# VHH binders against WD repeat domain-containing protein 83 (wdr83), part 16

Target 1, 315 residues: WD repeat domain-containing protein 83 (wdr83), of Danio rerio (Zebrafish) (Brachydanio rerio) (q6dh44)
Amino acid sequence: MAFPQPRPQAPQLPQHLWRTVDCQQGAVRAVRFNADGNYLLTCGSDKSLKLWSVSRGTLLKTYSGHGYEVLDADGSYDNSQLCSCSSDKTVILWDVASGQVTRKLRGHAGKVNCVQFNEEATVMLSGSIDGTVRCWDTRSRRMEPIQILDESQDGISSLKVSEHELLTGSVDGRVRRYDLRMGQLQVDYIGSPITCVCFSRDGQCTLSSSLDSTVRLLDKSTGEMLGEYSGHVNKGYKLDCCLTDKDTHVLSCSEDGHVYYWDLVEGSLTLKLPVGKAVVQSLSFHPTEPRLLTSMEGRVQVWGAEPEDAAENES
Short names: E, the ipSAE of ESMFold2; O, the ipSAE of ESMFold2 at other seeds; V2, 0.75 times the mean of E and O plus 0.25 times the DockQ between their complexes.

## First folded at step 3 (VHH)

Design c5 (framework vhh_brivekimig_d4; at its last look DockQ between E and O 0.80; V2 from the best seeds 0.00; counts 0 for: pae E 2.3 > 2, unsure alone 64.98 < 65)
Fold by ESMFold2, look of step 4:
Structure c5 (fold): chain B 315 residues (1-315), chain A 123 residues (1-123)
Amino acid sequence: as target 1 above (315 residues)
Amino acid sequence: EVQLVESGGGVVQPGGSLRLSCAASGFTFSTYAMSWVRQAPGKGPEWVSSISSGGSYTLYADSVKGRFTISRDNSKNTLYLQMNSLRPEDTALYYCARVGDWEPYYSGAFDISSQGTLVTVSS
C-alpha cells in the first residue's frame, strides 16, 4: 500500500473560523455535509433535523418526526432525500423539498447510532446499539429490512459505505469491512470500543477512532497498521474522525474542546484547533475542498483554509 | 416498570470474596450498558465499574482494578460483580444502574432506582 506523496510545502488546512451557527436544537449530536458539500445537516437533541446552506449559514428547512434525539443523518447524492436515525429506535427517510416523512422504519431493538445511503441511494444502512446493521430498500413500500448483519458482539457505533463496501465500527473493538458483491467479511481487531470509521479518499485505507484516545490508519487490503495518532482525549464519547479532502491529514474530535490534525504520513501533530471549552462531538470534512464543520454543544462552526475576507472561495 | 434487584451482599473479613448479582426486568437489558455504583456511609455515590451492552468492554475505578470483575449474562438479564481481595474501604451499599437513557456511551451518569445490597468488610 502507498501513502500520498509527502507534501512539498505547508498544507492549507481549515483553521480559520468563518461562521458560528447557533442551531437552536439543543445539543447537536452530529453535523454532516451533503454529498456535494453545498449543504449541511444538524442532528439535534431536541429531536429535530435541520438543513442549512453552507455558504450562507442560513436555515433552509427543519424536519420533525423523531420521538427522541436525532443521532445521525445523510443526504442522497441528488439532494432529493435525507435519511436520519434516532434514540427512538427508528430510521426515517425524508423528502427534502416537502419536508415530509416518506418512510419511518422500525425494527432495531435499541437506539440507532449511524445511518447512510449507499452511492445510488437505493439502500439505507443503519447501525444500532443492538449490535445489528440493517439494510432498507428506499424504492420499495416494504417496511422490513432487506438484510440484517449481526456479526458484531456489541453495539454498532459508526458505518460508512463506499462503492460495494460497507465499513462498520463496534463497541466490541472491531472494525468490519463487508464486500457486498462477494459476501466477504474482513475483521480488524483494534481492542478498544470504536467510535468512528471512514475510508480514505483514495479508497486504500481505513481510519478508526476508539476510546483508548487513539486514531488508527490501516491498509485496507492487508490490514497492516500504517499510522497511529494520539494526544487528544477520547475516553467516553462517540467522537468523529476523518481525513482531509486530499488525504494529507488525519483529524479527530476531542473531549478537551479541540480538533486535532496529524500529518498522515509522518504521524506528527500539525494543528490543535481550539473549537471551544466543551466536548467537540462531531466533525465533517468537505468532500473536495479544505472546509471543516464542527459541532460543540448547540453550535456548529464552519472553518476554512484562509480567512474569509482573504479568500473568495465558497465557505 | 424498570426493576433492578441486587443480591449477594454480606459480611466478610478483609481479603475475602463476594459475588454480587443484579436481576433486571422491565426493559431490554441487552441494549443498555450497565454499571455498579457504591455508597459508603456518609459519602456520595462512587462509580465502581461499567460494562458495555454486549459485554465486550469493561471499565473499572482505579481503587478496584485487578480485584473486581464485572460481567453480564444477557440471556438471563443479569449483571454480576465478582469482588476479590476485599478491603475495609470497600464497605458500602452496592447498586447496579443503567447508563442513562439516550446517552451515546458511558458517561458517568447513573439511573439508580433500587435498594442495593450491603457489603460489610469487617476487621
Scores: ipSAE 0.517, ipTM 0.779, lowest interface PAE 2.3, mean pLDDT 89
Fold by ESMFold2 at other seeds, look of step 4:
Parts: structure tokens; sequence; C-alpha cells
Structure c5 (fold): chain B 315 residues (1-315), chain A 123 residues (1-123)
């Protein structure tokens, strides 16, 4: 006689505030988990990059060297290096432990909006308002880019690297996916300036946010529209979007001070998370846990699926 | 030295057309979004139109949609405004403006503006 199977519990969403961090960096333009989700990076309009412990909420190190606002950053898989990009038109490679600038890379003709290591941290990729993506070797002492991608007709707002694929979003209203092994390019036309792109966790879909206040989910291989999510406000800011750790929901920042959650399949709004009363500009979802970072003005908030005291008791 | 110099203003009949130009120097023009702003006598500034750094995205105030066209030529460092079907209420000092480095997208925050060229629409 078969035993009853337990019903799977509904996925829980990060909706409980665990902590608020006043970063003391002016406006925080971007907040990012590191690769393992134990640290977070904050990109300040005061020209600083800061590294924090997520669990303790404490500042670990401040990185100074940019001549203007820091717009994005990423940590290497082994936590030994950081990269960052800035309105000063540079990309910086940092040694995490010493805080020293390893390289300050010039060549972009305008502000650099996005930066990321590839999986192995052998290259950095940067995207700029100048319409180019530049690839930089992290191991060589050369200061010239390995490769320049100039297919975009307008600025690059966002990029993500997964395996041998590069996903870019442009002000020209297009999402571009480069297969770096095969040299192939797939272009998906959205029709409104892209502000953020990312891959789904299972690697089968891409997600994009754009200035028509709409987030779109596309099949990666075909470009077919699989979902469309709206109701938030995204009209003039580079706002982040993402998927939850299990690809159950779509998230977007909003100019109205909320983070919006939609059920990925149904497209219905499931949560309108009140972050504050200003533009929520950046978010980052934990790689494996239901944990969310948000930034609004000079504040970063950490959100969990359960109240913090309950989460501590589960250790 | 950063400069924006506009031209093309003048007196025109209602229903007529003008084309404004704005020459940019002293900065990398192709990496900045640009706007046209106008100020009628006795009124505050009114945003007219904006264009992305690469020219692929344009925005217009409701009052000028369908009549005005913003464009740019990044090889000549020049911004344009084609104004058609002009009305007396379009009479204003028109100036071009650069969106600031630290400002997001098309928020209307400008760090550099030109002095302006007068457009008068009158019988």
Amino acid sequence: as target 1 above (315 residues)
Amino acid sequence: EVQLVESGGGVVQPGGSLRLSCAASGFTFSTYAMSWVRQAPGKGPEWVSSISSGGSYTLYADSVKGRFTISRDNSKNTLYLQMNSLRPEDTALYYCARVGDWEPYYSGAFDISSQGTLVTVSS
C-alpha cells in the first residue's frame, strides 16, 4: 500500500527585512552578491567600491581608485579578485586582500555601465555607453583589450557571461547573445532601451528589462517570447531584473520604491515589496538561496524568506 | 573646453518650418544623450525632446509630437531639431543640453547647456 507523498511547499520569496546597511558611499549605483553569495559589493557615487559580509552585515574593505562614480562590479569565483567600472571610463582589476589596484584599463570613450568576469576569471568584459563591449585579459600585463565587440548601434547598458555565452543589452532596444566558442551572434529585438539582462538559472531563457516598463522572458535558443511582466515603473533609470534562485518568479526594481515579483509561468503579480520611497535602482538575488539585496539611494537592504531570527535558528 | 553652439533660429510664419543645429566641441559627443529645451517669454524651461547617444532612441514632449524631429550626426558632432507645422505657442528661446555623466538615461538632468537661439512664430 503506497504512502502519501508530502505536498511540495510553495516557494517562499525574500520579503522579510534582515538588515539595512547605510553604506556611506553616496548613492549606491549597484549591489552584487559575489559568486558564492557570502559577500556583497556596493558601487558608490562617491567613487568607492566596498566589500561586505552578508551574514554579519559588516564592512570588510573599501577600494578606492576610480575618478568618478562606480557603476558596476563583480567578484571572481575564488574571491581573490574584483573588477569594477566607472563613469571615469575605466575598468579596474583589484586584488581583494590587499585592496590594491592591479590594473586600471582605459580605452572606452564614455562611461562604463557594466562589467563581469567570465566563469574562470581569465577575462573581464565591460560594456559602455560608447556602444562597445571590450574583453580584457586578467592574466596578461597587456593594457589593450583582447577583443572589441561593436555591433550595437547605441550604448551598452548590461552584460552577463555564462559559460561561453555573452548576453548584452543595449539602448538600441536589442538583446544580443554571443556564442564566444563559435563566433555566432543572435539578436532579439525588444524595441525599447534595455536596462538589464540576465540568464535564467537553468540556462534556457533570457530576461530583459527595458524603458517601456516591461520585463520580458525569452527562449534563449529561438528568441520566442515566453513571458511579459509589467505594472512597475521603469521609464528613465537603469534598473535591475532577475529570476529567483529556483526560476519560479521574475523580479524587477522599480522607480516607485518597490521590487515587483511575478509568477514566471502565470505572469501575475505575486508580491510588491516595499523597499522605500525612492527609486530602487539595483538588486541581486542569491545564487542558491531565497535571499535578495536591494539598493535605494545610499542604503542596501538584505531580504530573506523568513524573519532573521528564524533563519538563525535553522543553522 | 566644453561648448554647445546652436543656430538656425529666426522668424517664421505659422505652419512653417525651421531646422535648428547645435555644434558640440570639447567632449566626446557620441557618448552623451542630448536634449532640446525651450523657454518662452515669462515662462520656465520646457523640455522638448531627447535623443540617445547613438541616436537610436528619441523622446518628445506631447506638445511637439508629430511636428518636431530630433536627430544627430555623431561624425559631425552636431545635434538637430527639425520643427514643422510651427505654431505661435512654439515661440521661445531654444537651447541644446547635454545629459550629465552621472545622470541616469533620460531623466532631464543636464550639466551643460547652450545660450539659445530665438524662434519666433508670427504672422
Scores: ipSAE 0.617, ipTM 0.828, lowest interface PAE 1.8, mean pLDDT 89
Fold by ESMFold2-Fast, scan of step 3:
Structure c5 (fold): chain B 315 residues (1-315), chain A 123 residues (1-123)
Amino acid sequence: as target 1 above (315 residues)
Amino acid sequence: EVQLVESGGGVVQPGGSLRLSCAASGFTFSTYAMSWVRQAPGKGPEWVSSISSGGSYTLYADSVKGRFTISRDNSKNTLYLQMNSLRPEDTALYYCARVGDWEPYYSGAFDISSQGTLVTVSS
């Protein structure tokens, strides 16, 4: 008699609605987990950035200083700082604890679509409709960017940083990878405006979504297309895509009110998660657990792989 | 302060061509996606075409695809619509507009209104 083998864990996909947060910010343009996944950030059309507890669903702090809609935000690894970007053409560095603006950085010619800290939080990187990426030093009071990247032929829609690499997505239909140490640039031509880019968790692949209603997975070392994911609707809006915490599935927002989940290797649709009757604008996947944030209109939904245990969530 | 001024309309026979221009001022033209919208007599506004801020992406309504070409010159703050193989149903007042934040490229809505330029296609 053989001992029972451990049952293969079925992929845990966040499909159970735990809570809906009414953010009181107008429309929520972006929702982001912080670095450890204990907090979430919401970027409002009311010009505010808000920080929330994931476990309690409660508002912790409101950050006011932008002149127009907040379009993206990121938190530092140690939870001491936030950065945000806006239709007001600025990037703001915030002190988390005090809620005060540390610096308000000007230089972009148009709206700033995306912003992120590098892993060490020594640099902020911002991408704008003006077609540039600007790199800003977080440690000094210097107001000028330390570097401007202007190889894009149209607006920057999305960026992600991993170690020494910067990944950008542009309306020009190109995904660009910059080696920030070597000064090397690799360009992948997709052919439709890019709406979102990200790295796989293992750092081996890049993922991009575009206005041809297609998400694509590329091998980072070769640039070979490993996967293509379709069936959702992305024809007009800047929608997010991501990978699960263990790189088992690809996720995309959709204009039809659903989040689509595809098996990464097979490309088959695993789950079409109904969120509501409006455009799902933004999503964020937890760094280590099967938990998902989605935004639709003025609300954020928190999704888990199992039904919510209220006692465990309160502790 | 923000101004859009359309020109280039006129009377043309079916099968003819016209080039419309839109002169923009009071904002950083190169950082906005732009659209052409038309309104035929007695009808609501109809989206015609859009172009991205850098000009690399263009979209067209099915009714004009293959006949119309949208373009822009950011150095001159000017938007263009080249109209070929014109039909009587293209008769309308033509407006240029900035594509608003959170409006899709195919949106018929716009955040700036102007006087427009009249295009009349008649036999």
Scores: ipSAE 0.757, ipTM 0.879, lowest interface PAE 0.9, mean pLDDT 90
ESMFold2 (binder alone), look of step 4: mean pLDDT 80; pTM 0.811

Design c6 (framework vhh_7z1x_3)
Fold by ESMFold2-Fast, scan of step 3:
Structure c6 (fold): chain B 315 residues (1-315), chain A 123 residues (1-123)
Amino acid sequence: as target 1 above (315 residues)
Amino acid sequence: QVQLVETGGGLVQPGGSLRLSCTASGFTFSTYAMNWVRQAPGKGLEWLSGISSGGSYTSYADSVKGRFTISRDNAKNTLYLQMNSLQPDDTAVYFCARDSGWDEYYGSYFDYWGQGTQVTVSS
């Protein structure tokens, strides 16, 4: 009596629309899953940050305190804190439960395009049109940043932090990777304004999107280009890109109203997902499940596996 | 008090050149993307060119690409438009415009405009 070893299931790509959320925030500039993927954050042109339940699609709390549109946000690993950044030049640290501003951090000379906690939520990192990244201590009362990184020659459009490394994308056409332990900087020249950067889930690669309508995958250790993904439209907007939960596919927003999915290794287009008739500006992929958030104008759509593919009932 | 003041307009013959300047005050000029927009007589607004906050990225409308050059001097709070090979169809009021902070590229909404400077291309 031999039992065959079960084979891994084929990767599921989120392409079934089960929910549309009207955020009532004007335009939604960024949409983000929280650390566990149970909640989503929406950054509004109405100056508000909103927290929603993914499973119920309901508004849980509105965070009011920014003076202009909210451009990015992140949630701490323990769900106790949020951080956000705005064209009002500030970074705000929020208490999730009370909805109160814990700290409002000033120092950037222009709009702040991106913000993220480190894994332990002990530091917030913010990137600005002023060309600087600022590192802020979440636990101390100090108003000045711990560190300022100013090697960029133009605005910071995107940043991601993973373990001891900071990855930044700049309008100067460069992706910069800082080793925060060693004090080392590696620079990759792309040659067009960077719109988004991220790390692969396994931490071995970096992904960047740029205004030449191209997404690129680079080996982190060598800087070798491993993949190039094109066919979408990214010529004028700061659009998001990401990888799937298992690093099987690359995704990009597009100005043509679609999200593009490419096979990571082959670079072939796997899926051109229609979202609508406007620019798809922001996306966020669930940390552990095949679930996608997209933002277009004032609405967020939640995408998952097809109902027939998700049926775990014995038939 | 945000102010944008355009200078350098005037009458020029076809094939001629002009350099427009826009002097900015009342805000941190180096942290905003800037644009040139024109309006020809009896026509709507036409976006011409944009430049990133640090000046490393520029974009142009097809109608002016290869003939016009946008640049900036952040130390002088000044935006420039070098216009070469001017044609009668380039006759318009030229406006300096600040990006609203929406994004840094073409398609942004503009929150502050100068009063404009008249460019007339005629024999």
Scores: ipSAE 0.621, ipTM 0.825, lowest interface PAE 1.3, mean pLDDT 89

Design c7 (framework vhh_brivekimig_d4)
Fold by ESMFold2-Fast, scan of step 3:
Structure c7 (fold): chain B 315 residues (1-315), chain A 123 residues (1-123)
Amino acid sequence: as target 1 above (315 residues)
Amino acid sequence: EVQLVESGGGVVQPGGSLRLSCAASGFTFSTYAMSWVRQAPGKGPEWVSSISSGGSYTLYADSVKGRFTISRDNSKNTLYLQMNSLRPEDTALYYCAREGSWSPYYDSGFDYSSQGTLVTVSS
């Protein structure tokens, strides 16, 4: 008999398919959890934004108002508002309950690739192929942006807001971090077009994905590269990347039909999750639980760490 | 409204050079990624090269890499393709295209293309 050795519990990774949602909105360009993770948003090439129940996989509401493909969306912390951006060069603020356009914001000179609320939902930030980030007041009837950031030398592909900081990724191969309180800018040169940026959950690191088929983890304060993740295919698509709910793993979409999971510290491939035979373009990780959304073509998959409960019957 | 007008095609001997131009109007040229696409006689369209909206990133098909250079002048609303060391296989109708999606290379996201300019490489 061996003395019992405590076995560390393996991190729970979402690798069990719970449901597949046929969104019926053409290609799904972006999929996003809402702030509490109970709902998901899908951005369609059919010009619609749709809101779905994660647990039931059912359509709750369709938001119509954009003139071209919807490229990104975000939900406010209190679930009262949505924001979205489009190839039509606009940012729309929506009332969730009524489905009505509250405001349609114009000013970007080209397609708007990314949009996000700040934590309080008092500001929307949008990033465009025009190379600018525009900051919009959600509470004002003002149609002009309150601030324009134009330091990028090429299109903005991705942005994320955390507290007083804005992180942007650009086609110019640079990740920019703006300290909005101090007016300071830190620039990290990657050298290939950035497809996605995000903050680590602890706020100490930045993650970026680029068209050299590489995801990089950088120390936020020093810009030192702490990790590099490769083996996936990212050569032509604006693919998403993220971190797990407890910063244990890095995830990336891939043009080869898989989602790749790497151990954050070791950089070793932990899991190559098969999604299908097309480009996996967008993903979103649940804010507090090991649950993942993936989009491929016109479908969204919901993934959990354990097999789906029999009570959530798929018949 | 949107117009893409090409020029610079012609007949050239193998090893020669040509410079194609595409004059854009009816939209904000500086906010679109642009591409060159070619169609050889009896074949489907083949992507040749792409350039980002600000010009900081360029992509090339393996068949033309090292021989062709894509560039743009946003102040003149003009896209260029410098073609060097031309081969008979480069004979095609060359199209200027405006990108409709993030990635033109794999998703064929063109929302507008020109009528084309003929390039003939004769031996």
Scores: ipSAE 0.489, ipTM 0.775, lowest interface PAE 2.1, mean pLDDT 89

Design c8 (framework vhh_7z1x_3)
Fold by ESMFold2-Fast, scan of step 3:
Structure c8 (fold): chain B 315 residues (1-315), chain A 123 residues (1-123)
Amino acid sequence: as target 1 above (315 residues)
Amino acid sequence: QVQLVETGGGLVQPGGSLRLSCTASGFTFSTYAMNWVRQAPGKGLEWLSGISSGGSYTSYADSVKGRFTISRDNAKNTLYLQMNSLQPDDTAVYFCATESGWGLYYDSHFDYWGQGTQVTVSS
């Protein structure tokens, strides 16, 4: 027998419920961290977008201007702007501080399911049930999109931007990666409607979730499937998936009221986190820390370690 | 403005087949998910089948899986339901409906409805 070596510190997984926020927006369609992770955005079926403090769980501002439910939102890197999209077929650019609509962009033929800024917030990209992605200039007064991407054969359910690359997920069962500088397209056929796509933090892999209750990790350069994650329930609803802040684990929402965590490399289930007794619809992982947002019906849960500034007793 | 008109209903014998059509006008049909729903005499509404806006994905209630087939022709603004192996308990008024949430959210509901077409399965 040798002396046991100290066990390497295991990655911290957010599994402590820190806050539950009643958003008072009807159903929360999407929950998103802002760029620095200090704030969260909630997209309501009541037609509102709300901005909240993560550390305090308090409502900071309500953004009103959409004609129907808000389906997705994103914040700019400098916290000066928000973008949102709606079943009203529009994309709105907002000034954070004033709460004013800067621009209301029309052109999509149907509801807009997803929206994101590029890293520099010079462009917004929106994906619609109309099967198109539209690229909009944030800096000009131009109302027409810079570019329309129409290779999808059915509705766009999800998109993510990383540097010069756009990743889209479609109801047609395909994940598409566009090189926006080279005008090149790579297509990966999954075979079931895609509910969510994202890039790994290192930018080398793509992750997708689909209605066959399966999350898949693909190598970006080869298209080789590196991992497959299952055991959760995703058969009917548009559920989110993501990676942890250090790409150690894959996460998925589930129709059974849990968030599932799998080891990225091994594919083994690490944690089945109970959220509640309804569908877990949306999630967002903190950009730099082990902290998770989940949405269930009209509520958002904040998971992770309690912040050092949170007092157990008030003087 | 928005109209959905169902046709193709009628009287059929048990084991028979019918094809229902739903013609849409007043909106951009190709950007809406479509559904078939029925109401049997003295009973509530029963969802039967759904189809994505581009037609790539279809879903069915367990009561009709393997017997009914949903399809659409976006160029003709028309939704179809092919019904095979009809049973007396398939007797109902059949409606087509649009859905803003397309069943992808826990609280989704149907937005626009047709007037319905009667299907009667009897000898």
Scores: ipSAE 0.678, ipTM 0.852, lowest interface PAE 1.1, mean pLDDT 90

Design c9 (framework vhh_brivekimig_d4)
Fold by ESMFold2-Fast, scan of step 3:
Structure c9 (fold): chain B 315 residues (1-315), chain A 124 residues (1-124)
Amino acid sequence: as target 1 above (315 residues)
Amino acid sequence: EVQLVESGGGVVQPGGSLRLSCAASGFTFSTYAMSWVRQAPGKGPEWVSSISSGGSYTLYADSVKGRFTISRDNSKNTLYLQMNSLRPEDTALYYCARDIEGWGPFYSDYFDYSSQGTLVTVSS
């Protein structure tokens, strides 16, 4: 019996614009999927944090309490809590359902650039221009951090948590990986201010973007550079980078109005996605599906791998 | 409460040098990125240079790149601008600015600065 050869599949990359959300909160400094990818968070220069439905593009709730721009946010795994950080020097823990501030955490000496829950949402980690990472207990009424990490020589621009590991990017041109379980620190010198750090989905690699318009992939255990991605513009803005849901491609925002996609292994440019004529500052990749969020000025774009049948194809 | 006091301006001939200083008080200087912004007579404000909170990274406008050097001393709460090879078009009031809101670690579209400034006049 002769079987037909399977047709080669094109990579499923989010390149179809599903919707544009006008967030009405000034500039959107960060956009983030929640833990399950059904909702999105937008951090506004108007001092608000907003929660939206990804499927409907509708505003669900506004979180007000910060005194200045909201710079980053994260959602807990069970969707019960949000955390956010601001140029007001605070970290806020929010109850999702009520919209109420559960705790407003003070201690950073300057603006807080990044914030994340650990997997269990028992700790919030915040990184500041003050050069410190502060670890906060989410369950305690304690207002002091349980731990302060101060090895950075300049501001913390980005952090990511994976199980027992913390990854930080600094203006000092270094990516630091802390093993919180063993108290060990690994430092990788890049040489230009780091704008974003993340872990690969399999946890074996680290990705960093920096102001030399270069994204780098390093082996986590050795620090060996496995890949280098360039061609985009990143010279003055704190731009996001990430990996796809299956670790097939590296993505970066760009000051030229595009999102760049490179093949992870080959390092070749796969797609230069046009978003608009302004800086694309923030992006977030869906946890399990080929779906992307991008922010440009006051708007968020939702991208999918296939056309949005309900809205795009009316005939 | 926040005070930024600029000094070091003056009259200098083309090709000359000046060093500007900004004495900061009323806030934790070491936790802010700082900038120099200038305004020529009859023109809008122009960003000149920025420095990270820890001093590890500096940025310059294309018009001053290679001629000006920004630096800071966090122990003295002081920002500096060393201006070399001055040109008539560098004539302006120079303001020290605190970066309080911005897109990233260095780019800011909003500055908190002193109203007094320090006048730099380059003429032959």
Scores: ipSAE 0.526, ipTM 0.752, lowest interface PAE 1.6, mean pLDDT 89

Design e1 (from n20 with E31T Y53S S54G G56S S57Y; framework vhh_7z1x_3)
Fold by ESMFold2-Fast, scan of step 3:
Structure e1 (fold): chain B 315 residues (1-315), chain A 123 residues (1-123)
Amino acid sequence: as target 1 above (315 residues)
Amino acid sequence: QVQLVETGGGLVQPGGSLRLSCTASGFTFSTYWMNWVRQAPGKGLEWLSGISSGGSYTSYADSVKGRFTISRDNAKNTLYLQMNSLQPDDTAVYFCARSEIYGDSHLGYFDYWGQGTQVTVSS
């Protein structure tokens, strides 16, 4: 008789639908957790940015000021400010509490695909179809960018900031990593238009998705390809990819209505999560917990590992 | 007001070549993906080719791959289609079309179209 062997605890993956939010914004172009994961941001084709409670699924505030679709947004670490970017070619800095536009920044020649604060929220970085990244000071009333990065040979599709590093993805098929302190640039050639880039949580790897329906994991220091993930459909849309909160899995949106989860090390498909019958366009993974946001058409889905009703008992 | 105007169509012998142009006005041409689409007599729309805003990426339908070349001149706000080894089944009205989304083979991506230019391939 064989005794039961203890099994290693499998990582918890968000595959249980907690909530569906009808955002009333037309199409939701991007969905993002805030810095602490208690709130979510939705970027609408109706020109609005909305802030929601994750736990209750309730609308907290609407931010109106863009002239066309909102394409990306980010929240400051202290929840005092938001930044957003639009097909109207502008970047807006918002005061969260008042809902007012603090500044509307102009300079990009075309639609702005991506925007992010640095860790201290002292700089906003925006990437445009015009092929430039612009760095904007959040603290001064300066309306000109403090720096323009123009090494890209085609549109900027995605950017991520981690400490002193900026990571950009371009339609030119290159992932660029800028050391903002040293002024150094490292370029990884992928060969297909990049749709999304991100850093691993440990800061050692970069992840990119591209229009060849492939997600790639590269060692940051060497550029060595450590993993390749495929089986999903990404041929025509600017789709998001990410890593789980503990870097155990790679996730990608898909044009076939699913979110794909692959084991990071093995590269094998762990889960093909059905979201619906349309393109899953955007996703965001919680900073510390196994929770996922997905957007499909005008709706955002909140996914958890297991819904749990924790109630305090008085006695 | 957005305008796209195609020129360069005409009558050509089988095996011949034509170069189509599309001149753009009313928007910042260098910040949009551009496409060529055709419609043969009595048939539906067929996407042929797409080019990224900066011109670093191009894609083609299998029916024209190796024969047609898409290019753009952002300084002149002009899109081109070089058509080689033309066949009678290439006879169609050729349209240029603007897109706002990455992707190159979905007609639903296109927000503005030109009026078209007629290409006739016959002996």
Scores: ipSAE 0.522, ipTM 0.803, lowest interface PAE 2.6, mean pLDDT 90

